# VHH binders against Twinfilin (twfA), part 8

Target 1, 335 residues: Twinfilin (twfA), of Dictyostelium discoideum (Social amoeba) (q869t1)
Amino acid sequence: MSHSSGIPASQELISAFGSANTGDVRLIKVVIKNDELVVDQKLNVQSDFETDLELAHSVLQKDSPCYILYKKDDKSIELTGYNWIFMFFVPDNAKVREKMTYAATRGNLKRELGASHFVDEIYSSNMNDFSKKGYQQHKLHQESEAPLTMEEQQRNDEKEQGLFVGGGGSGMHVHGISFPVDSDASTAVSNFINKKFNYIELSVNVDDEKIIFSSSSNIDIEAISSKISSTEPSFHFFRYSHQHEGENLDSIIYIYSCPDGSNGTKSAPVRKRMLFSSSKANVEQLVTSHNVKIDLKLEINSPSEISEESIINELHPPKVEEKKAFSKPSRPGRK

## First folded at step 20 (VHH; from f5 with R31S)

Design g2
Fold by OpenDDE, look of step 21:
Structure g2 (fold): chain B 335 residues (1-335), chain A 122 residues (1-122)
Amino acid sequence: as target 1 above (335 residues)
Amino acid sequence: QVQLVESGGALVQPGGSLRLSCAASGFTFSSHSMRWYRQAPGKEREWVATISSKGSYTYYEDSVKGRFTISRDDARNTVYLQMNSLKPEDTAVYYCARDKYTPGSYYDFDYWGQGTQVTVSS
């Protein structure tokens, strides 16, 4: 029984959505109240699909997340009813707790209503994205093969690669949660970028919902494991200066550590883990925004998972020597 | 270097037709949405039309809907604006622009040409 980790939909919502497929409803605003997904507002069709997108904008609240189920003008070929757009609005100023709850519930809502009804999805923290212009831009972007801006790439990567290499955990990535960065953390990043330090550790203050500075130093690769806590999650950036194949390299390594209680570690509270997990991308962006490429991303549970050898192997995977199959000498033909 | 060169601007009579061309160079043309803008004397630059990178989506300003058609030829790295039923109000310098996606911004562009003059006058 796959424990649907999300807030359940009310019967009213389910019914409303069903009715909307045959009625004049253009959109349904859905919110979480009393641990249930409920209908907050319904608006009817006023004009064409694109014009009515302004209705979506009008129902948004600047400080509160919501879902908008938006009905298109075209009918589904496979299902009874219309095609729908799933809209997820998460304003930056919303409480982190709310953001997390809504993010975690997103999949559940789609599932309960029938995921196949939704032919498109818009996720944004910007109210303006939920408009005619916003939608058009969304479509352009979807089709564009242009190199994704670093931010877009990150977003896509976050969407596609929600998992750091090595992390087995179903990390519920709450997309779009950006914690403010403390000044000390910013300074630390700058110091890292400017090569004042080759190692920095960042954390999240759960109470203040901020990315904060933990420590900075100049260390050798062998010392990295000792910097990683077995009881608290944290973020690490390390500049690995080394030689490979005669070339001097500075490799940037990004490590997310999150103890899960295995291998001698102590698991942090679930909420804390979620916050940290959700902050991975934002923390990464702190460094990449300076036009610095991260060469290796690691997600680990325990300090024991990090070694010089493991890092080198990931950075420079050994060339599988194609064992040239020794051509068996052709047996001299028996004349 | 990214370059956009508009051509095809002319003096035409009301009701006439004109086809503008924009030759693009210095970037992967097929990977970018393209836009047309126009600027009339004493007015602000206004968006006219957009075509997506693959041509699946076209968008138009309301005043030109049904009259103007944006298209592209990726083999020639060229975007076109077919203008039919031209009106005096369409008189402007028309600019081709490369679409730029910026989160939170709409109708953004990073490069545009020098423009081509379209004059609609009896």
Scores: ipSAE 0.709, ipTM 0.907, lowest interface PAE 0.7, mean pLDDT 87
Fold by ESMFold2, look of step 21:
Structure g2 (fold): chain B 335 residues (1-335), chain A 122 residues (1-122)
Amino acid sequence: as target 1 above (335 residues)
Amino acid sequence: QVQLVESGGALVQPGGSLRLSCAASGFTFSSHSMRWYRQAPGKEREWVATISSKGSYTYYEDSVKGRFTISRDDARNTVYLQMNSLKPEDTAVYYCARDKYTPGSYYDFDYWGQGTQVTVSS
């Protein structure tokens, strides 16, 4: 599954999604225009959940990718409002640049709206999969597949993010092809795994088209924010040794940072943001291939989103009667 | 060899009930969704109902919703169709079929049985 490319959700989209939980909207079609996720169409509830699935089909255009946020009839136990299906249509005959952009932006859209709202996903290049009959086939297929192990689920997620889509172009990298890893980066990962350092930073050199080493050191958790660039995208691994409720814990934290111009940061060019976003899973695998489990994964747009308190709250959420959806530490929740 | 054998078809009065059975063999039954189809004389075969491989999802053609119930018994490798409130329009040969997943194609199947006749007449 793709992660943040730095293309933000419009205020209109965020407002429309929030309102749909308390109103009569059935679906919201979302497209990318001028480097922003925007509402293209909204359609109201006309009948029950299954019958209205034909509305999702009716808003597709055969040559153009889009997302559809589709509301079910069952209410969430843990969140205000209803459960949703996240739909991602990527037609085979769409432009390669569009396919790359939509694939790289999928994770950001879900994260910005609150991933906990989406209890199911449909990803297809076929328009008919976004209909009543397509939904039924989706459910039958899900149930017929063998349950995946944790390793198999991770591999499938990586394949979907790394799946080659489209052809390469001069001065542009196609989504789904991982960059080579520089030997210094591989060595730094090994040193992190072997506990020589508790912190490493990795980057992508867009000119050499390689995952490269930036820095390594032994730091405390309060220093992480100062290590994160406010102008360049970057990847970070940190081993957080701490005590929680009398237990000693070592938590592995993976941070992807992509400054977007908010909170005093400076946005990188869209090509660079897209290349870093496309590499997130491949960078993660450098560590997980050594049989190391990542305990917390964070995607941020500003160093100010990281603090010891925000990390502790993500690792060890306080007990509450309602189970909140996890969102960025520096932004209000979507509820 | 995959085999599907339907049984239970009969002549019944309008408003009556029937239970059809489909005995399956030659494959791992619990790994497949199963369907019922029907075909009246001179008409195309039409989908009636589907049950998922674990039985968690059932789907019905609109004209039979609330009257027909599909179920499965994996210990007996058998699919059932309980038909209540039967109408003359339900008169058809009923076929059990094994679901086939084909991307972009729906209500597909790869094997079906010989069928069992259901006739609803006074």
Scores: ipSAE 0.410, ipTM 0.825, lowest interface PAE 2.6, mean pLDDT 80

## First folded at step 21 (VHH)

Design m1 (from g2 with T50V)
Fold by ESMFold2, fold request of step 22:
Structure m1 (fold): chain B 335 residues (1-335), chain A 122 residues (1-122)
Amino acid sequence: as target 1 above (335 residues)
Amino acid sequence: QVQLVESGGALVQPGGSLRLSCAASGFTFSSHSMRWYRQAPGKEREWVAVISSKGSYTYYEDSVKGRFTISRDDARNTVYLQMNSLKPEDTAVYYCARDKYTPGSYYDFDYWGQGTQVTVSS
């Protein structure tokens, strides 16, 4: 498969990861230099898995993206060696070209090292998410019934893409990640980026595993719910022009809809749901690869979950005064 | 109306044990992580323990790890804190709170109780 960025893992990195998988290395910091993924730092195990998470924080540079390959303490039941966490730090103030390059290279790095080694991942622009407290928050949220963050959903989608799980002679094979895009879909994305349309719908052809075009138009926010199928999974991009606190804003909203049989919807076959779910990041990248920031990402099971009020509340949550917040309880919600 | 009611606080001797309970109502208990906080006289409120929504993950502040155990009973909408090997430094008002996910904020919560007093004195 063609690399998104064309940036390969160095032989040094591949060798270092293989050796670390059976040795005393806790983490490997990976950066891109001269169009190659290289080892920047290696740190050894100093304590248990959770205590050593502070080492991941310690190797971050606030203005520069990096990956961290972080080793857990538990050994794989199916593979030789340990289980790993894939960490991807992309600070907001990094150079734009660096952010794009690292984002485009993430999936291939995992694949070249062997995606089955990575049982979890953390993707964030916040340095503190790569620490003991950040990891704990990640696990608590991951288990919650609340909608997943984009970072957590991306990791979950990668596990659902049919990658080989475990090792041994089970007869399974790794299905490579395909990202073919039909020409009509590419054209629709360009027209959305160039503001010819404020709304596009994209889909995936199940047989070809190809991102395809469904529709484009200029609509009001109230019409989005009517554009969303109650029977088929689908992807939507909408540019919401509005005013908030005296500022004119054009917010880019990305919606993944996966009907599950609730609220009058009909659940699609499991294979289709998994294919669409695993495609979320690839579809998002069609827009973000053009240096467009997605301001809001939503996953829904029914068109009824979308309204102007729900979108406004997500884009502009009520302000919270943070001053000794832990010493002064928040007030009860909903009332 | 979300309500959290702590109970079980008492005077105990050093080395003793105590179990705190927090009865929850007004929300889907099984969908939320739950936390215990404490505030000692003249000190800031501090995090003590947290349990994930399905109970798969429990985490503890370092000074109580190995001595305190958080648990939950979803059938009774109750979270517990078993406190063993109590020390005078554990003297505080203990609060039950519903965890809130806020990106970039690691100890956030949206609902809490009135607290229950634990006093450890020789």
Scores: ipSAE 0.461, ipTM 0.851, lowest interface PAE 2.3, mean pLDDT 80
Fold by ESMFold2, last read:
Structure m1 (fold): chain B 335 residues (1-335), chain A 122 residues (1-122)
Amino acid sequence: as target 1 above (335 residues)
Amino acid sequence: QVQLVESGGALVQPGGSLRLSCAASGFTFSSHSMRWYRQAPGKEREWVAVISSKGSYTYYEDSVKGRFTISRDDARNTVYLQMNSLKPEDTAVYYCARDKYTPGSYYDFDYWGQGTQVTVSS
């Protein structure tokens, strides 16, 4: 290839790779010394393929390029021995001539050892990419960048056209399990969707572990707090018709109330609180499955947290860029 | 609008099993890896499992490996988490998230659902 440097693999390196292919070696760190590719380190298998990926990270030096020949646990179908990953670390702060030399030598190294041994490659300037988490990210990204097959493209086109065949149904064996929904609760949801009522309350029957109907009515926003128990968990949907900046709006408000002993409430037993909390998504889905947008979701511990002023402030806050969510979970690894 | 809706959270006995579902809409589902996260009361959120866009690769946080299985059904735009041999320590809100590739950042995501509560108690 036109990018070759002409730097040969040492006999030691060729021998070490051949022995490692059928032996107990996990990785070989390769560097260029005196215009020759040489073995810098060899580390043995300590655990499974993925756990041992931390060994690759452990042999990197932050200012120095290197190659790592990393052995997988699966055997080659075509060749004697195991499949390998070719790793090429080129830190940004290495000397320019050194970076150029390693880049130009990469292809020759693979050719001299036998390119068919290497079923995957990782090239990066970031030390953390040569680790278990880096490898996992590499595989996830690699698959996402693959061209779609024609069958996959057809399915994606159907889904983008608004066809949804996913498993939002209660009681379907393929989708796992969810709480059953009593027929009166389903009817109440339909009446709310069809605007027969602007308010419904749903509950969970603890003994049967099913979502049940509690009440429905047409109320003013001022009455919501009086409908919320200070001793029992409950779910509420309310359609708030109001005017904001000259526009008539119907805002759908979903309230999960779970008294916790604060503000004069009594905490429900742990089992009951958990049953209601675990039902939140199923109850919400009863409404959202009808293509209805929930404009405000509230989790409260006391009826005193609900007032027209508090709802208006949540629906129409001062200009804010924060994304609206039930809660925003923190990402692992970025804290 | 990208939307992720989790379901299937419940109260279960220690040693029990539970399957969570995450219905996805508003994006090309088969071109994205999908993740599950969880957050226990008073603790930081932790990743649980990830499945690649075609399902060829699955990875798990060490404490759930061998007990939990992530899967996907592209015809239904749904991600599942089968949880077996549940322990009280698995009690948490479980979130479905769309994986995001960010060079040099790991376990990143750009969209997540409202969560579903899983409680393991005798």
Scores: ipSAE 0.440, ipTM 0.845, lowest interface PAE 2.4, mean pLDDT 80
Fold by OpenDDE, fold request of step 22:
Structure m1 (fold): chain B 335 residues (1-335), chain A 122 residues (1-122)
Amino acid sequence: as target 1 above (335 residues)
Amino acid sequence: QVQLVESGGALVQPGGSLRLSCAASGFTFSSHSMRWYRQAPGKEREWVAVISSKGSYTYYEDSVKGRFTISRDDARNTVYLQMNSLKPEDTAVYYCARDKYTPGSYYDFDYWGQGTQVTVSS
């Protein structure tokens, strides 16, 4: 059950959206409050949907992320009601924690409301993109056949993955809001890369919003499960030196562990889980930026979900013996 | 080299019609949105219309809505501006421009032609 790592929608929000689909509501501003997605503001239709885009702009707060569910004028062919635009505003000066929480919750909100209702999405750090002009530019840009630069593709991929790529508005500047990395964490990564240690554990200081060092050691693969906490989320890098099919391999394994209450674990607070989940990519980059390839990525909730056997099976999946379909002997032709 | 060459400008009477053409070369025409701008004497250049790369979206300045139609022929690398119900206030040099996407900027362009004169006078 892919535990939706996002903040849940309140019943009020769900109800409001349902009603809006047949009513006079043009837009619903949605914010996160008390670990719930709630309705912050609703505005009614005043004009055509393009003109009313100025209403979207008017409800934005310069320092606070939000979602805007924006109703179009055309009706859905597949669903009852209208087509909607999903708007996601993340100002550059917002707190990193907030940015991450909203980014992680984006997919959940769509899912809870019905993703098929949303025929378009606008994601920006620039308030002006949530206007008539902004929308037009958005549509023009979407239709452009210009191959996405690698950076743009990466950005899109990151957006799709719910990773907050810190760059403000439609501006290409992927200023990846990377959590500052503590010096000890950086050193640990270096030590890992330089093979001083074959295992490092990193964490996130929630208060300081920093990636921090937890531990480093030289361990055997059998000891991996014992390094996984049942109460705290964590990141793990492990270099697995082994032989496979006569070759010596150093496999790099990246593990994100987050207790969720299953298998005897204590669930971490939702906010903490979101923060860690959102940091996965950034933490990964700490190692990959050194031109190190990660051979296996694992997400687990409990120590019981990881073992030597499970790791080996993932690294080296058993060759599915193509069951040679026994050719049925050709029935001897009746002479 | 990117080139845009406008044509079709003329003197017309109020209420008349005119079709402008812009021949594009030096780039993949079908991959770019195209715009028309105009500049009247003593006034600032203003955008008139835009058509998306695939032609799915067209937008117009408010003063020309319902009167002007932007279209494109990718086979001929040409963008058109059909102007109907022309008014004296439509008198200007009309420029074809290649649309440019710039984050944070709206209605931006990177190349434009020499322009074609449209005069609406009784």
Scores: ipSAE 0.826, ipTM 0.948, lowest interface PAE 0.5, mean pLDDT 88
Fold by OpenDDE, fold request of step 22:
Structure m1 (fold): chain B 335 residues (1-335), chain A 122 residues (1-122)
Amino acid sequence: as target 1 above (335 residues)
Amino acid sequence: QVQLVESGGALVQPGGSLRLSCAASGFTFSSHSMRWYRQAPGKEREWVAVISSKGSYTYYEDSVKGRFTISRDDARNTVYLQMNSLKPEDTAVYYCARDKYTPGSYYDFDYWGQGTQVTVSS
């Protein structure tokens, strides 16, 4: 059961959303309160869906993140009811912790309500993007094949960089949240890059919201599992020097470990898990900013999920022997 | 070099029709949304219409809705503005513009032509 690392939806919210498909509700504003996703406000249809986008704007609070479930005028072809737009507002002035919580919960909310209901998504820190003109711009931009702006590219890169192989958790990368890096952590990264150490462990100080240094050492690949905590989340960089097919390789492995209660681990608090998850991309950037390529990214929940064999298999996947399709013997021609 | 050349502007009577053309060059036309703007004497420039890169979306200023139609021909690198039921208030220099996406800015553009004069007068 993939422990949904997000804030759960209240039954009221789920019910409200379900009912909205048969009623006159145009939008539902959703907020996190007392570690639950709740309905903050509902507004009914007043005009066409584009005109009513101004209602979405009107329910936003300049300093508070929220979700808006916005109903379109067209009915779903796949599901009962209407098509919906998922709106995610994260103002710049919001508390970092709040931003992180909302970012981490976004996927969960979609999942709980049914992701297929949402045919579009608007994510922005600008209130004006949640308007008629904002929506139009959004659609134009989506269809445009123009090169991404530097900021957009960075955002996409951040999204892509947040994709760890093996981690079931849709690590919703909170875009724009960078944690300061402690000097010791920076030094550790430098030492890693300079090959003083082939292994470093980094962590996040939850109270200070900083990336911090945990440990550095020279280890063999067999020792990696032993470096993974069963009780605390952490980040690991390992340089794996090995030979493959006659070539000497230095493979850089980036591991995010987060105990979730599985395989004998103790689950970290939800907030801590969210904080660490949101930091994955930032931590990765510490190494990649030095023009170092990461060859393998792993997300694991327990030490048992990582082994020498598993790492090697991921770095060097076995060539699927194309089973030579047994040529069916040519049926002897009936004379 | 990006170039936009408007044509088709003329003097027409109220209720008349006119089709403007904008020939684009110097960029991948099919990858960009295109806009029409207009500027009347003594007034600020205002957007009139926009068409998305693939033509899936068209939007209009409220004052021209139902009267104007924006379209594009990617094979000819041309964007059009069909103007029907013209009014004296539509008198302006009409500009073709390449749409630009700028976060936090709406109706932005990075290139525009010299414009074509449309005059609606009895």
Scores: ipSAE 0.826, ipTM 0.948, lowest interface PAE 0.5, mean pLDDT 88

